# VH-VL binders against Increased recombination centers protein 19 (IRC19), part 37

Target 1, 188 residues: Increased recombination centers protein 19 (IRC19), of Kluyveromyces lactis (q6cq02)
Amino acid sequence: MVLIKSRKSIVTATNVCINSSSKFYLTEEQVQSLGDKEFLTASYRRFLRMRQFISKRQMVKESYTTYLRYKFKIEDFELKRSKLLSVSGMSAMDFRSSVQKSLCFLIKAFSISDAYSKDMIDDSHKCKKIIKNLLTVDYHRNRIINRSSNMYQYYRKDFTFFTDGQNIGLKQFEENLMRLNECLGTRL
Key: E = the ipSAE of ESMFold2; O = the ipSAE of OpenDDE; V2 = 0.75 times the mean of E and O plus 0.25 times the DockQ between their complexes.

## First folded at step 16 (VH-VL; framework fv_disitamab)

Design b3 (from q7 with light chain A50Y; at its last look DockQ between E and O 0.36; V2 from the best seeds 0.00; counts 0 for: pae E 2.7 > 2)
Fold by OpenDDE, look of step 16:
Structure b3 (fold): chain C 188 residues (1-188), chain A 121 residues (1-121), chain B 105 residues (1-105)
Amino acid sequence: as target 1 above (188 residues)
Amino acid sequence: EVQLVQSGAEVKKPGATVKISCKVSGDTFSSYRMHWVQQAPGKGLEWMGRIIPIWDEAYYNQKFKDKATITADKSTDTAYMELSSLRSEDTAVYFCARGDWFPSGYSFDYWGQGTLVTVSS
Amino acid sequence: DIQMTQSPSSVSASVGDRVTITCKASQGISSWVAWYQQKPGKAPKLLIYYASSLQSGVPSRFSGSGSGTDFTLTISSLQPEDFATYYCQQYDSYTFGGGTKVEIK
């Protein structure tokens, strides 16, 4: 049931959906004209705008924001990729394209209503689940980091993953996520 | 360059089973939907079903749910369609087609060359 | 199931002519419609997606319009290589229109 409808969103009892997704994309002109820094900044802003759709819960929004900051400001994605997948060399995926695809991934998660086809709805739901799991895992990762500061270096910088207890699950998740990124061309 | 290459023409007797392949190259396989489309001689296009390789999830047109079985092998980037209990009415060209999944919307942007299946006594 | 009624089934035209093909959906499907061109013995080729977006590599003389239930493919100036059969498709249930054969007058 739709509770609130605006130009930007549709709010239901359980979900906040994007009503007009165009505002969250970079235009082709922008993509073509912007330098790397400007492109990243513009993209980051769009990701931030997506916060309102991630969850109604403030804690989840905060987790999302924290994750974004890490992804855009700290993470060496290529290093992470190389270590998790045991591959050498740079990804063949264009950097800008991967960022755009990641944004599109989020938009897809929150732009599909029940009025669309089964496949569209299913895709949206799958994206939502992935995002949910990603943020959940990141939340737990941060808890670990907060307990031991040296874990920040291991899990956020060096991408050294231990294979015992809680850490093995984290490693497996990150590996699977990176494989997903390889398939989709994203950098989630 | 993305290419979809299908297996060769088949001639079968009524009641037989045939399995057609569609190999994808030039792009990722798992991130797209692989669709199958039937075209009877001189007729239009009819969607049969699709598979999402990464989830190994097939979905069928109700008309073909008992006729076609769609599978995918991610290790070889190949989609398959098996047609069972073949009848003369199953004589047609069958196309595989790639459907967009991520990040944008949906379309069949690449097609195989088609596989002619002839069912005759 | 959503039905796509395509019209006309055939059209005779000359080079340079404006050709219009219509598809009507049995119910609203937003802009989830694609158009394909098929030549004899060949696989279909995507022309238009999302009702009006031109597929990469497709000449600009092709255009699509419409939303909801009524959709149109237009060839602004028919070229010799455009004589073919055209199909609309909706992505709610992936049904195709009946096709329109564009023939030489």
Scores: ipSAE 0.395, ipTM 0.755, lowest interface PAE 1.4, mean pLDDT 89
Fold by ESMFold2, look of step 16:
Structure b3 (fold): chain C 188 residues (1-188), chain A 121 residues (1-121), chain B 105 residues (1-105)
Amino acid sequence: as target 1 above (188 residues)
Amino acid sequence: EVQLVQSGAEVKKPGATVKISCKVSGDTFSSYRMHWVQQAPGKGLEWMGRIIPIWDEAYYNQKFKDKATITADKSTDTAYMELSSLRSEDTAVYFCARGDWFPSGYSFDYWGQGTLVTVSS
Amino acid sequence: DIQMTQSPSSVSASVGDRVTITCKASQGISSWVAWYQQKPGKAPKLLIYYASSLQSGVPSRFSGSGSGTDFTLTISSLQPEDFATYYCQQYDSYTFGGGTKVEIK
């Protein structure tokens, strides 16, 4: 069990706290023992609950929800990884562990308390900056795709845009994010 | 199974330098805080500093700031601590330890076996 | 740095005794306290984190309590393998208490 607690209530907009509890976290028992369907359902539910802590702005909540649906239902992460890193092998971190670590990354980003140690505060700020940048990039990518459904496969399924020379900044962002995922064992 | 394995005991003369290694296996190395702890003979534990390998950020106890240099090599999953200008009072066992926000809130859940450094004339 | 004052420095006890060790922080640290057990020649072992959470694999006779500045480790019924030195630690600046040696009486 993971136990990170705050004495502050989460009801105010100025002091967001996410305590560790079964509602927000995947325990090691859950990672190891749940069936595949139950694991995916429990995971998705926990990521979705994070929406309220990421932002009160509806635009950001919608972007996050869209990001989650894409990551859970559509993205071929291993294909993306192999194209960005020019490798043919699968990730060393197993799928379930990578999902758990990704959820922990989100919890660290948005769990705030006056009582947290300096290391926790610093880690939270770094994680939050990364997630905010990720969602900003995803929001702008969605504006392109929403204007033309013909581009969905291009940007979201086969990742052809990695080679077209017109998306150098987006490709660089995806490369940096994938390198971070390799180091942290996440699937952001 | 997470394991921290430290380099072996060292005997040094005053003024020398020693570099202690701590190799991590069984989990991703880069995301954890790696800490160093001194225990002088017959004495208690004293925190020396830590590094965050993914960010390459070291932070030191003021007492050890000019004595210790903490580094990490992400390619070999190894943390290092170098002690410079050794004196007899630096004779101690040195432990590495890791901390992670989950599950234990950066408490030290895994420790190396310790490395005895003896400084004698 | 936050100072941790641990008491007593030693305890003589028999198997079956209840042992209580206290630690005081020089300023409020919420519940960011860990307790470690160390046997001679060995590395410390985490027993309790976040003041009261029991680490996996640690016997339930160990318990922790406290919040703010005053913290307690309790061994409800001392066993032969519990004769060791115990340390508290606050992990905002990672300062350890001075230790409590639990000895056989």
Scores: ipSAE 0.482, ipTM 0.780, lowest interface PAE 2.7, mean pLDDT 84
ESMFold2 (binder alone), look of step 16: mean pLDDT 90; pTM 0.931

Design b4 (from q7 with heavy chain S104T; at its last look DockQ between E and O 0.25; V2 from the best seeds 0.00; counts 0 for: chain humanness VH .575 < .582, pae E 2.3 > 2)
Fold by OpenDDE, look of step 16:
Structure b4 (fold): chain C 188 residues (1-188), chain A 121 residues (1-121), chain B 105 residues (1-105)
Amino acid sequence: as target 1 above (188 residues)
Amino acid sequence: EVQLVQSGAEVKKPGATVKISCKVSGDTFSSYRMHWVQQAPGKGLEWMGRIIPIWDEAYYNQKFKDKATITADKSTDTAYMELSSLRSEDTAVYFCARGDWFPTGYSFDYWGQGTLVTVSS
Amino acid sequence: DIQMTQSPSSVSASVGDRVTITCKASQGISSWVAWYQQKPGKAPKLLIYAASSLQSGVPSRFSGSGSGTDFTLTISSLQPEDFATYYCQQYDSYTFGGGTKVEIK
C-alpha cells in the first residue's frame, strides 16, 4: 500500500520505489562526452542518490554507502575477478558499460509498480534480493575486518578468502556474485 | 558478433508436436533472456514467452501457456520451444530473440532467422 | 494486459518524406517502448529502445519519442531501404502493436 508519493519516489509500508525518472540514469550523451574521471564521478553521484531507496533502515543505508565507497575508490574489480574465477585477462565488458549496467540493476530493483507485469516485478524482486544479500554479506565482512585489521588486506585488497568456519560462505558468495557479474555485465 | 541460428522449417500434421531450436553464438547465453515470437502468415508479431537460462525460469504469454514449452540448454547455448497439439492456426513463422539486460532487457536486440512451422492435414 | 494500438496500419510515402508512426498504450508504461523494422521474409530489427534511444547501427533519421501512453516513431527523411513494416512493443508484457506498413507512393 502506497503511503507517500513524491515526484521521485513512492513510499510504501515496506518499500521505497523509484518513480520512473531518467534522472537516475546517465544519458548516452553524457557517457560518450565525459572523461573517465568525470564519468566515474557522475556515476558515483547517481549511485549515492539511490541510497534513499535501498532501505528505510539507517544501518543499511550506511552499509550501502560504505560499500559504494569501496567499490568506486578502492576495489580492484579486475583483480578480484581474476582471483575469484581463476581467469586471466580482462573482462570482455568495458568499464563504462559495466558501471551503467550496475546502476541500471539498482534502479530496476527499486522500480516496482503494481502496474507492471509479473515478469518485470519478479525481475525487480530478484535484483532487490541480490542487493540485500550483497549488503548483508558486506556487513558481515566489515565485522570480520573490524575484529582484525589484517583481514582488510585479504578481503578488500588481495582477495584471499579464507575458508575457515563461517567464512566459507563469504567466499562462495563472492564467487557466485562474480559469476553473476560475468553474466550480466555488471560489477556489483 | 552475436548470432541466433534457428532450426529448419517443419511440416507437421494436426495433433503433432514440434520442437524448434535456437542456438546462440558470439556472446554469453546464460545471462540473457531468450524470447519466442510468433508471426502468422501476413500477420503481426506476438510474444509467446521467454526463458532466463541462468535461472532456468520460463515465463509465458497466457495465450501460449498451454501451447508452448520453452527450455534452455546452457551447455550448448541453445534455447528450445516445443509446440504441442498442433493445429492449423499454429502455422506461422516462429522467431527466437535475445533480450539484453535492463533497460534494454525487455526489448529484443538480436533475432533468429525464423522457423516456419506448417500444420496441414 | 496492456494493449498497444498502432496507427496508421499503412502509409504511402515517397523518398524524402517525413513519416510518423504512433502507438498508444492502454495504460501508462513510462518510457518502456521499443520499435522494430521488419522486411518481408526477414526477422525484425530493433530500431529504438526505451522510447527514444537509438539502437547501435541504426541511422539517425530514425527517432523515437513519447512517454506514458503515447509514443511516436519518426523517420525524418524516408530512404528507399526504409520501406518496411514497423512495430512498436511495450516492455511490460511484451505486447506488440499491430504494425504499420510503409509503402512506396
Scores: ipSAE 0.266, ipTM 0.728, lowest interface PAE 1.9, mean pLDDT 89
Fold by ESMFold2, look of step 16:
Structure b4 (fold): chain C 188 residues (1-188), chain A 121 residues (1-121), chain B 105 residues (1-105)
Amino acid sequence: as target 1 above (188 residues)
Amino acid sequence: EVQLVQSGAEVKKPGATVKISCKVSGDTFSSYRMHWVQQAPGKGLEWMGRIIPIWDEAYYNQKFKDKATITADKSTDTAYMELSSLRSEDTAVYFCARGDWFPTGYSFDYWGQGTLVTVSS
Amino acid sequence: DIQMTQSPSSVSASVGDRVTITCKASQGISSWVAWYQQKPGKAPKLLIYAASSLQSGVPSRFSGSGSGTDFTLTISSLQPEDFATYYCQQYDSYTFGGGTKVEIK
């Protein structure tokens, strides 16, 4: 298995390369053989490492970290999926595979090299646009929370804001994101 | 395990149209590139085009741009290639193949079994 | 528009021989070259990707090298099951070489 064929992780003005080291990626062996707690720890650590490639701006790094903590500590993804798509079944993609694919999505978004093929550049740009949109929505959500008496509604585990009627635009965004997750096998 | 299963052989008359299917199982269909490759009798492999199903984005070899139409149906995990205005020179085996960033950087790591299209009258 | 010139068109060899096959790209393609094996009536099978990386399940007697424009596939000790046609492909824009038939001498 090859994870991003490059020499070493290098950050420059024009490209970011991540070496094939497993410290940035979850291998198939890790997905299949780690214990549950060890898997969660390893995956969270890898997502945290990605913040160094997302932006030099501290505000964006903080937004990413806040979103990541929400996804790992607060969100019930399967309940969210069930409510947004009006379905009763579990996701077709198992949890560990979906985490691995989500990490791959981030790696593609922020691993940019002048040596990449046209398909890699295209995929990287598309993934990056999606992640930047996610972080922009999360940043605005955080600002709304900070200025509203309904401080916790956006972070509620039970997702009552979907039926609330007050947040139609945010609901539509979350619905579109969930449909994308279904297509990609991710948990963004 | 990833599998690509193509529709069966076709015998067509000149001027007809054929639509070949390629059903994918065992991995996420929408996120990778689906390619079509022609192998004419006694010849090598020739790339015809590809689609990115999640974006509905097709790109063609210039030679085939007026002959082939490549589409995908994400709900059935199936890619399609339609060949129009068939002529005897279109007699060939047609393969579908996939490429993904991981692990092989968009090389064609899985192939369909091929579909023979014979154009005669 | 990248042309891949593959040579030789065929090679006669015996079991145990070392076989080398070359491809030359009409312009630089970094390391985005794959090598495929095809037996009659069968689909091609990926052997080597990114010029030198061995696909899982492929025997270690297969190896690839090169970067830029000049690439080689080497079979270090030919086995009976290796008699087939081999294709290089650049997969930046998906052009195949003309193929090399490896047959029994």
Scores: ipSAE 0.516, ipTM 0.778, lowest interface PAE 2.3, mean pLDDT 81
ESMFold2 (binder alone), look of step 16: mean pLDDT 89; pTM 0.927

Design b5 (from q7 with heavy chain F102Y; at its last look DockQ between E and O 0.63; V2 from the best seeds 0.00; counts 0 for: pae E 2.1 > 2)
Fold by OpenDDE, look of step 16:
Structure b5 (fold): chain C 188 residues (1-188), chain A 121 residues (1-121), chain B 105 residues (1-105)
Amino acid sequence: as target 1 above (188 residues)
Amino acid sequence: EVQLVQSGAEVKKPGATVKISCKVSGDTFSSYRMHWVQQAPGKGLEWMGRIIPIWDEAYYNQKFKDKATITADKSTDTAYMELSSLRSEDTAVYFCARGDWYPSGYSFDYWGQGTLVTVSS
Amino acid sequence: DIQMTQSPSSVSASVGDRVTITCKASQGISSWVAWYQQKPGKAPKLLIYAASSLQSGVPSRFSGSGSGTDFTLTISSLQPEDFATYYCQQYDSYTFGGGTKVEIK
């Protein structure tokens, strides 16, 4: 049941959804006119604005913000890709396109109301589940890193994934996520 | 540019099975839904079903649930539709179409050229 | 299932005419309607999505309107290349209208 409806969002007892707002997208003009740095900054701001829809829980919002900072400021995505997929060379995917598609992915997860079609709702739910799992795994990763600082280099920089014990699940998740990115053109 | 290229026309006997293909190029195959649409001669369009390649999830019009089997090969960016127990009533042009994703909607933005399946004794 | 009742089934018109095609949904479907053009021997082409959004590359003489149950495709000034069959389609179960053939008067 909808509790609060505004131009920007629909708030229910359990969820916060985007109310058909285009404010979270970059315009085509912006995408075409901005330099790389400006584009990334603008995109980052859009991602940050999405945190209000990720969860009502502050801890989850913080996890999301932390993940974003890593993704935008630290992660070498191409290196990660090459390591996980055992491929050489750069992806043929357009960088800006992949960022936009990633943002769109988030928006899809949190834009659907009961007025949408079944497939739209299902798609939104799938995206939401993926995001939830992603953040959950990242939370777990950070716990490991906090317990052993040397793991930061392995998991965040070199993308060396050990196959022993609890680490095998992490590796498998990252591989699957990268395959998902290849399919969707995203860089989640 | 995005293109959907379907396999060629088929002529089959009643009771036979046919499998037609739809290869996608110019974009990421798994990002979209692949739909199949039937058009009998001189008739309108009828949605048959769709597959989401990335999820390997097919959904069918109830009318065609026992007639059509829709699959996808992500490695070749190709969608397939198999029609079983062919009857004369199955004679039609079959289109594959790409379904876009929110927020652009869920309309069919690209179409294959169509595949004529003729069932005759 | 949601039904789409399209009208008229056919219309005779001349170049320059205003042509209006209507689709009525059996239940409320917000703005989740698309319109297509199909020429003989060819695949349909998307014209309008989300009831009123013009597909890229489609001439501005095409427009869509409506919400809820009643939807309209309008060709403001019919051109020679516009003689074709047009279909509406709803997003929920992907049902098409019966089609409207626009013919030369």
Scores: ipSAE 0.454, ipTM 0.774, lowest interface PAE 1.2, mean pLDDT 90
Fold by ESMFold2, look of step 16:
Structure b5 (fold): chain C 188 residues (1-188), chain A 121 residues (1-121), chain B 105 residues (1-105)
Amino acid sequence: as target 1 above (188 residues)
Amino acid sequence: EVQLVQSGAEVKKPGATVKISCKVSGDTFSSYRMHWVQQAPGKGLEWMGRIIPIWDEAYYNQKFKDKATITADKSTDTAYMELSSLRSEDTAVYFCARGDWYPSGYSFDYWGQGTLVTVSS
Amino acid sequence: DIQMTQSPSSVSASVGDRVTITCKASQGISSWVAWYQQKPGKAPKLLIYAASSLQSGVPSRFSGSGSGTDFTLTISSLQPEDFATYYCQQYDSYTFGGGTKVEIK
């Protein structure tokens, strides 16, 4: 049994046993050897499994699940990246590696233990703040989109809102997140 | 394949300054802690400090706080360590190393080849 | 600061011998200990992390054990390429042990 201590589950203290427990992260063998469909399935299951550690609140769990479905099924990440960074061409980071690193970022955010070193605790807190902010912004964006299906295309598919001058705050958030992704090799 | 490549050996006079570089290739530099380690001739390893490039946060062993300045340039995937007011006692090989939460639990999984700094009159 | 007391400082041994090196931390540090091998003129190489986890590409004759304050590196059957200096490191604040030189008898 894996026990974890989470800021979302403070009522019961838990310790995380991450070493040798492959059900929470992608191994190098899985990254290298799985077929494309199997890799996406294994990845999605691991991200979804993290839901239980992000929050006990149903609203947050639903927001996270909606975010995951968008990222895995709809988002054109390379189009988004090229528009935000004003570049042409593909990301330098390998797709599968970027998915693996994104999962590791999420695990760092929510895998907290009393036995962790100071650096481990500090990293967890920083990653958690970023994920919580990301989900909050995504929730806000979804409320805007619910006004019409044309807004879904605008905000989620072609990213027209980056260039229209009317969504400066959201654009700045997306720019910051994309530059973070470039630095970390993630696809958040 | 991940590699840390350090700048070449330096010969300096007492009182001078040296800046050693450590370039990471084969992976994203910003996702890792970059550490510096001193090894004086015939002696053991001594941790000097580290930087977290994504946050631009440096932390030092108190012994080296007034001697070393650790910086990073994310655009070139390069960490730097500057040693000031060099004395003959600063003659050593200086290593950079990386560590992060995964896969090696913040242990130093990759090391640079080392840079010999010789301080002589 | 957490001190790491490594012993012995030197071991004279033959190929095939079992070699045991210990480190004692001045405070409890859970399992956050790494072991490194260093040959003259070379950078250290990670052998063991988290007290007992074998780094990829490291021969299985190397093993680590311990938790809390007392940690051990064991080479089950010494090989010619294992003559080197070995260091423990606690990585809560990154202090190294003093090193153990393993020499040919």
Scores: ipSAE 0.560, ipTM 0.804, lowest interface PAE 2.1, mean pLDDT 85
ESMFold2 (binder alone), look of step 16: mean pLDDT 90; pTM 0.932

Design b6 (from q7 with heavy chain G99A; at its last look DockQ between E and O 0.15; V2 from the best seeds 0.00; counts 0 for: chain humanness VH .575 < .582, placed apart)
Fold by OpenDDE, look of step 16:
Structure b6 (fold): chain C 188 residues (1-188), chain A 121 residues (1-121), chain B 105 residues (1-105)
Amino acid sequence: as target 1 above (188 residues)
Amino acid sequence: EVQLVQSGAEVKKPGATVKISCKVSGDTFSSYRMHWVQQAPGKGLEWMGRIIPIWDEAYYNQKFKDKATITADKSTDTAYMELSSLRSEDTAVYFCARADWFPSGYSFDYWGQGTLVTVSS
Amino acid sequence: DIQMTQSPSSVSASVGDRVTITCKASQGISSWVAWYQQKPGKAPKLLIYAASSLQSGVPSRFSGSGSGTDFTLTISSLQPEDFATYYCQQYDSYTFGGGTKVEIK
């Protein structure tokens, strides 16, 4: 049930939904006209704007922000891809498109209500679930990193995943996520 | 380049069944939704249903739930639609179409060339 | 089910004219609308998605606008190849509008 409605969002007891606005998107014109740095900056800002929809919980918002920062500023996505999928070469999807699709992924997760069609609702729920899991896993990853600084290099730079004990799940998750990225053309 | 190629025109008698195919090439088949759209002669477009090949899950327009059966063969990247108990009213061009998940959403970015099904006594 | 009322059903225009086609949804659907062009004997072609995003390869004279219930496709300057039938489509239940035939005046 809707508790609060604004121009930008609909807040329910359980969810914050986007009241559809083009403000969260980069226009095709922008994508075509901006340089790489400007594009990344603009995209990053859009992702940051999505923070308010990720969760009502502050800790989740912080986790999201941390993850976002890593993704935009630190992560070598192609290296990660190559390591996880044991593939060589660049992704078939160009960088800009993958960023846009990733943003769309987030928007879709938080813009659909139960008033929409089955496919839209289902997709929205799936996107939400993936985001939730992604942030949960990242939270755990950060906990591990905080315990040992050496783990930062392994998980964030080299993408060497330990398969001992509980960490096997982390590797599997990352592999599946990367396969999802291959399928969707995203870089989540 | 993504292409959707449909089977050829069909002529059937009332009460008969017809199965038309849509082969996809140039992109991943399993991860997308394959849709079918009806267009009666001189009329507009009407969505019939879709299948998600990877899950083998079909979903139908209520109007066509008893008329159409949509399937997919992942091994051949081919979607199918079977129309049963054909009537003259089923005479139409049928299109398969793909919906890109991102960023086009639930729009149809690629279409087959269409298959004419003619039902006549 | 959401209904899409498209208007006009037909429009006569000349090359160079500005053409506007509208679709009204029976209820709010945010920006979840696509526009298609169909020529006789051919499959529809996607022009606009998400109400205002131009599909790759589509001329810039085509534009889409609107949100909520009212959506518009605009051809800023009609070209000879633009004479066709146009359809709106909403993402909910994938329903199409009734179509608009743009014919030569």
Scores: ipSAE 0.311, ipTM 0.730, lowest interface PAE 1.4, mean pLDDT 89
Fold by ESMFold2, look of step 16:
Structure b6 (fold): chain C 188 residues (1-188), chain A 121 residues (1-121), chain B 105 residues (1-105)
Amino acid sequence: as target 1 above (188 residues)
Amino acid sequence: EVQLVQSGAEVKKPGATVKISCKVSGDTFSSYRMHWVQQAPGKGLEWMGRIIPIWDEAYYNQKFKDKATITADKSTDTAYMELSSLRSEDTAVYFCARADWFPSGYSFDYWGQGTLVTVSS
Amino acid sequence: DIQMTQSPSSVSASVGDRVTITCKASQGISSWVAWYQQKPGKAPKLLIYAASSLQSGVPSRFSGSGSGTDFTLTISSLQPEDFATYYCQQYDSYTFGGGTKVEIK
């Protein structure tokens, strides 16, 4: 692992237990041994630190921060999953592992340099396209919600829009994202 | 821990087809790059191809393009390699291996135990 | 199509010896080289990745160095369990070196 001290980019080849890269990454020890409160705090801080690499545009940074707060404090992920996939029961991946894998997905998306192998460049490109689309859709959703406060419950809490036929495109996006989460063990 | 378990040894006649399985446990299968490697008797390692299961994207060494077909089943966490039109020179041990960004930067950090395919009349 | 030329093809050595194995790439590959150990009848085992990074659980007597085209695996003090065949691999496009058999002298 490369020590990250530049404002230009993150370069990550491997995990190295000794360097300060741990401020961007959740180690297996942290996933296994932290208390619940400490884990959530450490996780949130790491996702927030990724903000500096997502965009130079302040609007995008703020939208990302709002998205993070929603995901960490409000979203009922398992309810969303069960409604979209028409299944009962919880995700196969445990919560902490899914958070770690989600952070890794973001690290892959935003850390590109000429020191990366072709495989890393390919994965980074694919991850970045997915995150870019996710943030664009979420930005649009927030603009709709901001027009009326009663739409927050509709789009963000009860997910009523999945079943009433009014938002077919947005529902399809959420279905595709949830199926991706199932395959990758993430909670994007 | 991550574990790759391959199907058992096969004895085949020339012209036959064989399908080797590689079942993965202990981590998320769909995100890996799953590779296949041939080792002929007394010879070195030769890369055959790989698949990225989440994207269903297979890529082959040109030497094996018309010999091997690599697939994956995300529902069973299993990669497959089918060898067609077997000839005696296809007698080898075939390994599957995983590669992922974390922790080892797409090196082959976990390997299956190998599957011996013997082609004889 | 990056070729990896590995040398020597074999080496006879005694316990305690320092053993050096080299690989040369036909073109620059940055640091995307791995080294594997393989014992007869067994799967290869990853020793070194990214040219110089030691895989978890691998003894510190193994080390790797190099960048660009010239890469080296070193065993600082050979142990009985180190008699095996060693392969380099460039894993940007997945070619292996021809292997180096380390034998008991």
Scores: ipSAE 0.571, ipTM 0.807, lowest interface PAE 2.0, mean pLDDT 84
ESMFold2 (binder alone), look of step 16: mean pLDDT 90; pTM 0.932

